# Ledger of designs, part 26: VH-VL binders against Uncharacterized protein B0228.1

Target 1, 207 residues: Uncharacterized protein B0228.1, of Caenorhabditis elegans (q09220)
Amino acid sequence: AVVTPSIENHKMENASVTISKVPISHRPRGFTAGSDSKKLAVQRFKLLISDFLSDAQLSKSIDVAAVGMHKGKSMDDILDDVYTRLRRTLSTKQISELAKAQKGLVEDLDEKSAKLVKARVKRMIVYSFDPAAEQIHKYATRPSMAFALIAETINERFVGSVKDLIRDVLTPKEYDIFRKHYHPHIFKLDNIGNNTEAVRTTTHETF
Below, E stands for the ipSAE of ESMFold2; O stands for the ipSAE of OpenDDE; V2 stands for 0.75 times the mean of E and O plus 0.25 times the DockQ between their complexes.

## First folded at step 16 (VH-VL; framework fv_utomilumab)

Design y2 (from w2 with heavy chain G101T S108T; at its last look DockQ between E and O 0.43; V2 from the best seeds 0.00; counts 0 for: pae E 6.4 > 2)
Fold by ESMFold2, look of step 16:
Structure y2 (fold): chain C 207 residues (1-207), chain A 125 residues (1-125), chain B 108 residues (1-108)
Amino acid sequence: as target 1 above (207 residues)
Amino acid sequence: EVQLVQSGAEVKKPGESLRISCKGSGYSFTSYWISWVRQMPGKGLEWMGIIYPGYSDTNYSPSFQGQVTISADKSISTAYLQWSSLKASDTAMYYCARHETYDYMWGTYEPFDYWGQGTLVTVSS
Amino acid sequence: SYELTQPPSVSVSPGQTASITCSGDKLGDKYAHWYQQKPGQSPVLVIYEDSKRPSGIPERFSGSNSGNTATLTISGTQAMDEADYYCQVWDSSRDHVVFGGGTKLTVL
């Protein structure tokens, strides 16, 4: 009863060749940038990935991720650590929204297909971020420097590339159903630049 | 260590009310669903219903809808099964069992990974 | 509501292979789970997600699921394997748990 993943395997092999790694040339300035860098990472996460989590939840999640990356943990283990810590802090409303999304995904697909879709999404996140996590481990001399590198990794081009890979490893039907139940509240799946360049993050604050 | 500890055996008469309990420990009680399962003497497992204690959301088997009430008190990590008026046909073993259904991000619908020890309910006059 | 059908009983000789079936419409699209229940005891999970064994379950227990039928297989069956066996799925459209009727495995 194992599904043959031939199309998925071809795309993954092709995609793994094309992704640029995070450069190592950026270095700290010798001042305490960890707090400001973490705020930047939170801000970029909310803009590009998800505003589902509170600032406190995101800040703690970034702490867990930064420590894991600094220690050289695999991205799989880092994501599991983040979620394990995060699930203890979710509000009743957040849990309800996650449950609703999961139920909708299973209703529109089926139990096995829904699990496969989520596994492929997780795999693309791991594939995309694992090289960056390795660079952070190799070149961040302390956890606070990891915050700056995490913030730099969470940029429009790189996050957009991850979103494109997620779309490519799912069939159009699977992607539409996943997007229907998770976008935009739980995960932002559209690229901001793809829709319009006239809309910027500061528009809501300055105009 | 995950445990589900049920209340002790009950001997009741028809028409009496009863509430039996299932106390969870060693895990985040509000993060998992709890099912109640009936097993009549010499018979198979019958799913009665399920509660997600974090929301007090419930679903009942059609055979048990309106026959019992499933509830939870999350402040003491306890699920309940309750009858307002017992019948002799309610004589059975009652199990609670846990599902790992909280993890909607990467998980799927999960099996019963932990079972309570059972509560024998005897209804006779 | 979704229904699962199991044979009421299966008999095998010690050392033989026992096969216990569980039938349902498009069951291969669902994860099947299997429980063993010995007399006077609570059920114990022996196979989950069609074919996975929990820690502590002997390798002689295996499972499969395709089409309309899931199968629990016990190779080298031992007297201690004599028990009732139940298959279980989720009816995910209703968030309902569905058990099969159970199969009594007798080891003669």
Scores: ipSAE 0.108, ipTM 0.624, lowest interface PAE 6.4, mean pLDDT 82
Fold by OpenDDE, look of step 16:
Parts: structure tokens; C-alpha cells; sequence
Structure y2 (fold): chain C 207 residues (1-207), chain A 125 residues (1-125), chain B 108 residues (1-108)
């Protein structure tokens, strides 16, 4: 009686990572857009994005984003628009840094895995900004109001949440590799105060 | 419609200089990379090098490094391949082809989606 | 340097399925693209990212990529499919484009 081992098709339960919606605490009603809202937004973006981008580049990127949000564009499209505009203004050095990071990511993972990692990171960013974009589309009657809402949305808590989402959506290995190549020169992935330099001493156990 | 139009066939002697061109139209020329591909008679495709016209960033295959120069004039949406001194062994069809930029934050290395019609270069004594 | 290996030729009868292979180290970890080139013509993209078809490419063209081998499959091969086929990848380590040696498909 040759007991054919029943290959239990372990249905890998797609662990639906319930991405908790980052609550937007700001009510657009009654918010007086100050003249410094855009500037504040730029400064707060620096919590997530490295100084490898100039303030001018960030400012213009926020302009594109604000307009896109106001028009009700998807955040995915907005990010593409922002990048399309930004890439035209990037210096050779900035391009080189991005290319280096990408190259490193692909070298440590592979082309397909790197694509998936980047896609997941993008999705988390999109996901995080979707609520704000919706609010802006619904309530922002002026560009200044859009800037104000963006500035209000982007705070330490929000940025922390985005960073956490990026970490959580990636495997530890993927995250470490992503961080290796993108932090801190492109993305600031560490939360403010967690100076735990996890020097993961990769003990190369030379077996 | 997206088009890459290359310069006409060339007949040259060894030692002569040559520059052939590839003009892009129907798209944002500075948003795509242009590669040059050699095909010797009866042989396969050989990647020569690439340029990003927006920044004039170039990369060459090791086999073609120092042998040719790739350049671009974004003002007229034209990429160039040039030799300072042709050899008989340079006799081949040369294609330009575009692909999306690989420096995209979220993008990947894209295929060559459009090709020029090719430029035949004949080098004979 | 990263290398791609293709058979120099493949022959099929009309209506049969043609399979053209492309082999490379860990090719399955890369995206393979395929180009068709007919005599006297420029190459045309027929498959990109292993299995995607550009607009205008017949459904009989398909692709796969796993392990060390990418495969271009042409089901119900027609006389018009007679051409040279090239696989292509990016070598990220050197940031180079790499072509296979090409495969001549003959429809007998």
C-alpha cells in the first residue's frame, strides 16, 4: 500500500497586512492658511526626505502635489507627476545618488525583488497621503489651503507612521537592504529618537 | 506617433571620421534613454552604449569604450554616434533605440520599445 | 560579463508551437525582453518583462522566465513568424544591456 503522501496544499494565507489608516487629525474647517504653510510643509518633508533635494525642488514638488490633490488626482499619479517634474531639475550628483541606490538595491536583491520592494514602498506612501489628498480635494478652495493641509498632515507622527509602514510592509531582510542603500542620503527611515544604531554585526560566520 | 529617424547610409574609407544621427519625435526626448546597437552583417545585436539626453549622461559597453562617442543635442531631439577613425571592422548596421529611464525612483529597466530604421555604415578601402 | 545563450536556430512546421530559449545565470531574477527581427528590418519588441505583450503583438506570442532560462513561445506558428529572435536583459552590476546571440526561427 504505497501511501501517497497527501501534499497538503498549505494555502499560504495571504496575511492581509491590515494597514491601519493613519488618522488625519486635522479638520479643514476654520484653518487659516498662513503665508508660511508651504515653507512649513517643505521643512516637514525633510523629516522623510534627505537634504539631497534642495528646498526649491521640494517647494516645487509640493506645488505639483497640491495642485494634483486639489484636482482630485490619484496619489499614484501625483507621485509620478512630482517625479516627472523633479527629474528635470535634478543635478548629475542627485541622479548619481539615486542610481547608486537603485543599483545597490538590485545587486543585493535582484531586479524583480527590487521592483517589488520599491512598489511596496510607493504604495505605503500613497496609502499614507490618500486621506490628506481626499480632504484637500473636498475642502481646499485655494492653493494656500492645500499647502496648509499638507503642512498639517506632515508631522512627526505622520512621518513616523509612514516609516513604520514601510518597515512593516517589507521583510526584515528587504528593509535592511533598502535602508542600506537609501538611508539616510535619500530617505530618512529612522524615527526621531530611536538612535538605536542596530549595528547588526553581520557576523559572517565563516562556515 | 513616436518615431526614431536615423541618418542615411554611409560609405567611408578607413581612417575617416563619421557621425550618424538619430532624431526622436512624438515624445519628450529628454525623458527617455537612447541606446546604440551594432549589428554586423549576418551577426546578432550588440549593445554599444547609452545616453540620457537630458543630462548627457553616457555609459558604454566595454567593447566600445573609447572606440566611439555617444552624444545628444536635446534642442533638436537628436542623438549621435561618432567615430574619430573608422575601421573596416566598423562595417555594420547601427540602430538607435529608446527606453524609459532607469533612474526612476519607482521604475525598472525598460525594454527598447522603439527603434530607428538603422544606418548602414560601410567602411572599405 | 553577464552572458545570454540562445540556440542558433529553431525549426517548426506551420501550426506547431515554437519555443526559443535564453539561458543566463539567475536569469529568472531578471526581466527578460524579446525582440523579433525580420530580414532587412529593425528589431521589434514582442515580449517584455518576461511575459507581457506590447500592443499589436499577437496572442500566440508568450513568454516565461524561471531559474536560469527564459522562453519565448509561439503557438500556432505562422510563416510570417520566421525571423531572428533576441532575448535581452539589464546587467545591473555594470549597468549594461545584454543581448542573446539570437535564434533564427525557420518555419518549414
Amino acid sequence: as target 1 above (207 residues)
Amino acid sequence: EVQLVQSGAEVKKPGESLRISCKGSGYSFTSYWISWVRQMPGKGLEWMGIIYPGYSDTNYSPSFQGQVTISADKSISTAYLQWSSLKASDTAMYYCARHETYDYMWGTYEPFDYWGQGTLVTVSS
Amino acid sequence: SYELTQPPSVSVSPGQTASITCSGDKLGDKYAHWYQQKPGQSPVLVIYEDSKRPSGIPERFSGSNSGNTATLTISGTQAMDEADYYCQVWDSSRDHVVFGGGTKLTVL
Scores: ipSAE 0.440, ipTM 0.769, lowest interface PAE 1.3, mean pLDDT 86
ESMFold2 (binder alone), look of step 16: mean pLDDT 93; pTM 0.945

Design y3 (from w2 with heavy chain S28D H99L; at its last look DockQ between E and O 0.38; V2 from the best seeds 0.00; counts 0 for: pae E 7.2 > 2, grease 18.93 > 18.9)
Fold by OpenDDE, look of step 16:
Structure y3 (fold): chain C 207 residues (1-207), chain A 125 residues (1-125), chain B 108 residues (1-108)
Amino acid sequence: as target 1 above (207 residues)
Amino acid sequence: EVQLVQSGAEVKKPGESLRISCKGSGYDFTSYWISWVRQMPGKGLEWMGIIYPGYSDTNYSPSFQGQVTISADKSISTAYLQWSSLKASDTAMYYCARLEGYDYMWGSYEPFDYWGQGTLVTVSS
Amino acid sequence: SYELTQPPSVSVSPGQTASITCSGDKLGDKYAHWYQQKPGQSPVLVIYEDSKRPSGIPERFSGSNSGNTATLTISGTQAMDEADYYCQVWDSSRDHVVFGGGTKLTVL
């Protein structure tokens, strides 16, 4: 009686990681001048993204994102739009850095696992910005307001939450590998102590 | 509709130079990679190299490195494959094919979703 | 260099199931794509990412990939399925596209 071992297809139960939506409780308060808000947003993005991207690249990416949010596009589509635009402006050096990170990620994992890890990271980013995008779509009547809301959304707490979420959605091994290849030169994944250089928001009184 | 249209068949002699083209339409030409694939008569598909037209970034198969040049003119949505000096052994069908980019990196592991109709190159004395 | 090995030919009777294999080191850790090429035509994507079908590809085409082997399966094989089939992967270590040697499927 050759007992054919029933290969129990262990359905990997997709552990629904209940991602607690960070409630963006703040109604758009008084927004500063659009230019200042955008600048602030750029600086705040640097809490998550390294200086690998130039301020100009970040600024333009925020433009695309703000417009997309204002129009009510999905964050997934917005990220795709941002990436599509950004990739056209990347320097050879920047491309090389990204390629190196990707190569390392695939070497330590595999092609499929690397793709899945990146997809999960993207999903966490999308998830984190969804509330802000919704608010911007609903309440932003001007592009400057969109910038302000983006700037307000992206704070140390928010960025910390995003980082934690990325950590939590990945296995420890995946996270370590991801961090190995992407931190700090592409993504800042560690909780940077309070070295928030005080971006002196010059309150330009918009008449 | 996405299309890749290649230049017509070529008949050349050994030692002559040649450039064949692949024109993309129906999509953003700068957002996708274009690869060249050789198929010798009665043989299989051979990857030659790839270009990202947005940056003109190229990568070649070791077998074709230095043997051919891949280039692109994004202004006219056209990729090129060129030889400085053809050999009889270059007689083959040449295909261009498109592959998509990935979210954070080049979509090199994406499939070739669209192919050109092929360009037959015949090199004979 | 990363290499993919395919049988040079596979024969099947109409209505029977054809299986075309592609073998490579740790191929299961990669995404395999499959292309169909009929005589005098360009290759056509029939399976991507191991088991996904592009729009317009019949459901009789399926794919799997595990261990060191990817398999293209054609159930209820038809005369029109007679073609050359190529597996393809990306070698990320070298950033190279790699094709298998191709398999000629004959429907007898």
Scores: ipSAE 0.090, ipTM 0.691, lowest interface PAE 3.6, mean pLDDT 85
Fold by ESMFold2, look of step 16:
Structure y3 (fold): chain C 207 residues (1-207), chain A 125 residues (1-125), chain B 108 residues (1-108)
Amino acid sequence: as target 1 above (207 residues)
Amino acid sequence: EVQLVQSGAEVKKPGESLRISCKGSGYDFTSYWISWVRQMPGKGLEWMGIIYPGYSDTNYSPSFQGQVTISADKSISTAYLQWSSLKASDTAMYYCARLEGYDYMWGSYEPFDYWGQGTLVTVSS
Amino acid sequence: SYELTQPPSVSVSPGQTASITCSGDKLGDKYAHWYQQKPGQSPVLVIYEDSKRPSGIPERFSGSNSGNTATLTISGTQAMDEADYYCQVWDSSRDHVVFGGGTKLTVL
């Protein structure tokens, strides 16, 4: 048999990016650990990442992730646990929409290339969350405290960094095809804010 | 624990109708595709079609489009294959098989990981 | 439309290595899956995604896929390996399942 071309010659494992470490002792005033923080994490996820999943589905996913992070499980294991629980709760319409996106990806690339694109995207998500998961394990004394840190991690800068990493690890063609089939309903890929300029400087008054 | 249990053997005459069943257990039936596969005596495997039970979304092989109906009743985790008018050439073993589910990030065109025991259909006059 | 071709039969002596081929246009761009079917039994998945082995399948089963050809390889072939073997892919442009015609492995 002929050895097939391998992505292994393209080193991706060392593309880890350190995302902000957040000490629990600096929680914003007015937050309570637990359900309020989880609701905030759900709302931020829907705003910044995806409104494909229901509040209940996201809430359950955050429960699984928070317990795993609190107990110090690897981010790979945590993500597998979340995916295993989540896919059992997907509606038939959600599954059909995911299947349609996957079929489009395969049609525009091919079956093996589509799998590699998705693997690269997954690796960037894992790399981005690894530092936050370490901090949650280190600082969250209970699973409910992990909710607050998860909510704080899911912010515009963090999510923007993940999206930038996804763009960087795909060729322009691969990215355009992935975006065509997944954005914006399944996965929001455009950054919120002005990517041409470094920072918006407009100050908003509360008066 | 995953099982696909098919209905028993059938002996029919040409022109009769028939519906055979495939009951899934040990997994979330609505999250997996079910395919029907024909095997004529002494012949190979022939794909007939596939259904996603949650939507009753079906896709038929061109050879079987309009010849059979694939359906499902998700309340009892059961897929069906049916003929409105059997022909002698429908004499075969019929298998149901499950396509492993996937999440949106790891999905591929996956294999059939579990197969039913088969239903022998004999059509003779 | 997409077709897979397999040799009708392959014969090996016990202990020898059997190779069963599956040919198709640009087959190396697709994931090939392999099923074993013994007489009177349902098919059983033995190799998936070209080369991966499900739990419970002996290590002597292996697979490869490149170019236009996928190959199921059985090393140290045993009498119990005597069966029909089918390759299978998806025709992803039509969402159709395609089986090869099958190969009868005889262990003499």
Scores: ipSAE 0.030, ipTM 0.594, lowest interface PAE 7.2, mean pLDDT 82
ESMFold2 (binder alone), look of step 16: mean pLDDT 92; pTM 0.945

Design y4 (from w2 with light chain S92T S93D; at its last look DockQ between E and O 0.03; V2 from the best seeds 0.00; counts 0 for: pae E 13.8 > 2, placed apart)
Fold by ESMFold2, look of step 16:
Structure y4 (fold): chain C 207 residues (1-207), chain A 125 residues (1-125), chain B 108 residues (1-108)
Amino acid sequence: as target 1 above (207 residues)
Amino acid sequence: EVQLVQSGAEVKKPGESLRISCKGSGYSFTSYWISWVRQMPGKGLEWMGIIYPGYSDTNYSPSFQGQVTISADKSISTAYLQWSSLKASDTAMYYCARHEGYDYMWGSYEPFDYWGQGTLVTVSS
Amino acid sequence: SYELTQPPSVSVSPGQTASITCSGDKLGDKYAHWYQQKPGQSPVLVIYEDSKRPSGIPERFSGSNSGNTATLTISGTQAMDEADYYCQVWDTDRDHVVFGGGTKLTVL
């Protein structure tokens, strides 16, 4: 389970990552924590967010995000870095599918409204992840520790709160049109029920 | 105290096989990656490849893939670099070096914090 | 493949500041590590994660990394600092280690 520290949050469903006293990378058995944590982050992303990207594409995206968070880059810059890396690795089929979704969004709304809808979705993602990224920057003593913290952040409760926030910042019509063209193939917008497949971890520490 | 102790200098002829070793002590050998690094006479450092002894996961530089074999025997905390058929161009100093990191792929971003003393390999007719 | 470029040599007078550069595309988005190698010896880590010093490395060693360039700086350079210096990163696109070509620091 996710453990919420006593820190002021700016989200509808407040959640933050937990920091262990010792980096997970120093205590591996059989499977190292970094390897397990990154695989878990990929699994959770595919279950809760999107299975559009390959495991390899997600793995490299998580690498880019982890470095950016550890170096203290803004979430906006981190997302831009991830998009730039992903765009270079997308297949022709993936590019075509993204283009179809964008074209459909523009046809059903208009060009200005489609841009605004996507900007608001991005803003909510940034807003939701900023506190977690700041905690990762502040508390991860090595870049490799960021993988565990990212995996912990991608959980059913937190992702569900981000999806709720996205719905709240769009009109019902805008949301229905965005959902029509992006859900579920590019972006899963419905919550999975009470799914317990994700690994729960609870840590209590004094700072 | 962390130490990496390598096997002694080797003088070989072209076509001979060779295995050199790197013994780790003072830490949990199976919890760290070990890289092999070549330094040809008068030249810089070249990364050859890496092993995670806990699972014997290996990754090779493209320049060395198929040229050498990296392995480990965790029961004696030792990593190995091996040639099946040496060439005169294999004359170089060979170092082992340790990385802290997760078993995910290769633990990006970590420095080489400890180095072996080096093994000089001379291959001449 | 990712490449790192270093000047082949740098010369400095004792007591002066030496500056050794390492160049690569968007190098500031990576962590640069620096190693010192004296003749006949193994490399020794002197700077990691761009600017951090390991225990036992004198304060006169410092580092920075931004844009396309990382820099190792040695203030108050001493004769014992005469060595080859290598920068190193991880190429995360290929999961490979990359070293710079090395810089010979001469103290006269």
Scores: ipSAE 0.000, ipTM 0.506, lowest interface PAE 13.8, mean pLDDT 81
Fold by OpenDDE, look of step 16:
Structure y4 (fold): chain C 207 residues (1-207), chain A 125 residues (1-125), chain B 108 residues (1-108)
Amino acid sequence: as target 1 above (207 residues)
Amino acid sequence: EVQLVQSGAEVKKPGESLRISCKGSGYSFTSYWISWVRQMPGKGLEWMGIIYPGYSDTNYSPSFQGQVTISADKSISTAYLQWSSLKASDTAMYYCARHEGYDYMWGSYEPFDYWGQGTLVTVSS
Amino acid sequence: SYELTQPPSVSVSPGQTASITCSGDKLGDKYAHWYQQKPGQSPVLVIYEDSKRPSGIPERFSGSNSGNTATLTISGTQAMDEADYYCQVWDTDRDHVVFGGGTKLTVL
């Protein structure tokens, strides 16, 4: 009696990654909209995005985002608008770097998986900025207020949360591959405290 | 409405030079890739190469590398395919086709969503 | 170079289901797109990303992709569906577009 082992179809329980909403601690009431708010926003974006993008490119992207938020556009649409604008202004070098990263990602994951990873990353970004966008839409009466709210939203804690979300939504393998191709030259994915591991890999190749 | 309008049919002799064009309208020309596709009489589609309008980087199929030149003039939203010296074997229909180009992070391997009407090139002695 | 293989021809009676296959190494790991080309016309996108239909494409058109084979399925095939069909992918290794050899669908 050859006991055919019943291949229990382990239903991969879709681990519903409970994405905790990053609480926006800043109420639009009481913040000082200053001329430096946009500049501050640009600087704070550099916590997530490397010097891959110029300050001018970031500044204009923030303009597009602020206007979109104020008008009540979805963050998904806003990101598309930002990307649409950026692709028109990117240098050949920047485009080449992006293409290289994408190519590497696809090589390591395949086309479908790479697309899914990018989509998940985008979703985490959208998710993280949704509360801010809603606040801006509801309470920002002036463009300067939108900039201020963006600047206040984007802090080390917020950026850390975004990075954590990206990490959490990806499998360890996906994250490592994503990091391999996008960190640090496009995205800064490491938390400010973990700079110790990047120094170890450069020393072994010189012997 | 998005349109790709190609130049008219060409009749040429072997050894002559030729440039055919593909003009895009109804969309941001610099935001999409343009590919050229050859179809010989009674044969299948053959990808020739691609250009992203806005920078000079091009990619060619190995079969067409060095055989043709792909270029674009973004000021007039026009892509070009050119031969320095035509051969009888170049007799074919040539299509330009659009697909979403490289955007910030998420684009570049999209289908060809719009096609030109084709340019028939006949090379005969 | 990455290659896609299609049968040169497929025949179907009106109202029957037509299946056109496209084969390639690990094709299921790629997105396959399908184009319809009628005589004297430009190709038209009929399926993209394995199974998605562009606006204006009838619901009788469907697609799947797994393993090494993508399939275009036309249910309730009509005379107007007689055309050449091409599968297409991106070869990310070389950043090239690759077409299948094409399949002539005849509606008998």
Scores: ipSAE 0.139, ipTM 0.611, lowest interface PAE 2.4, mean pLDDT 85
ESMFold2 (binder alone), look of step 16: mean pLDDT 92; pTM 0.949

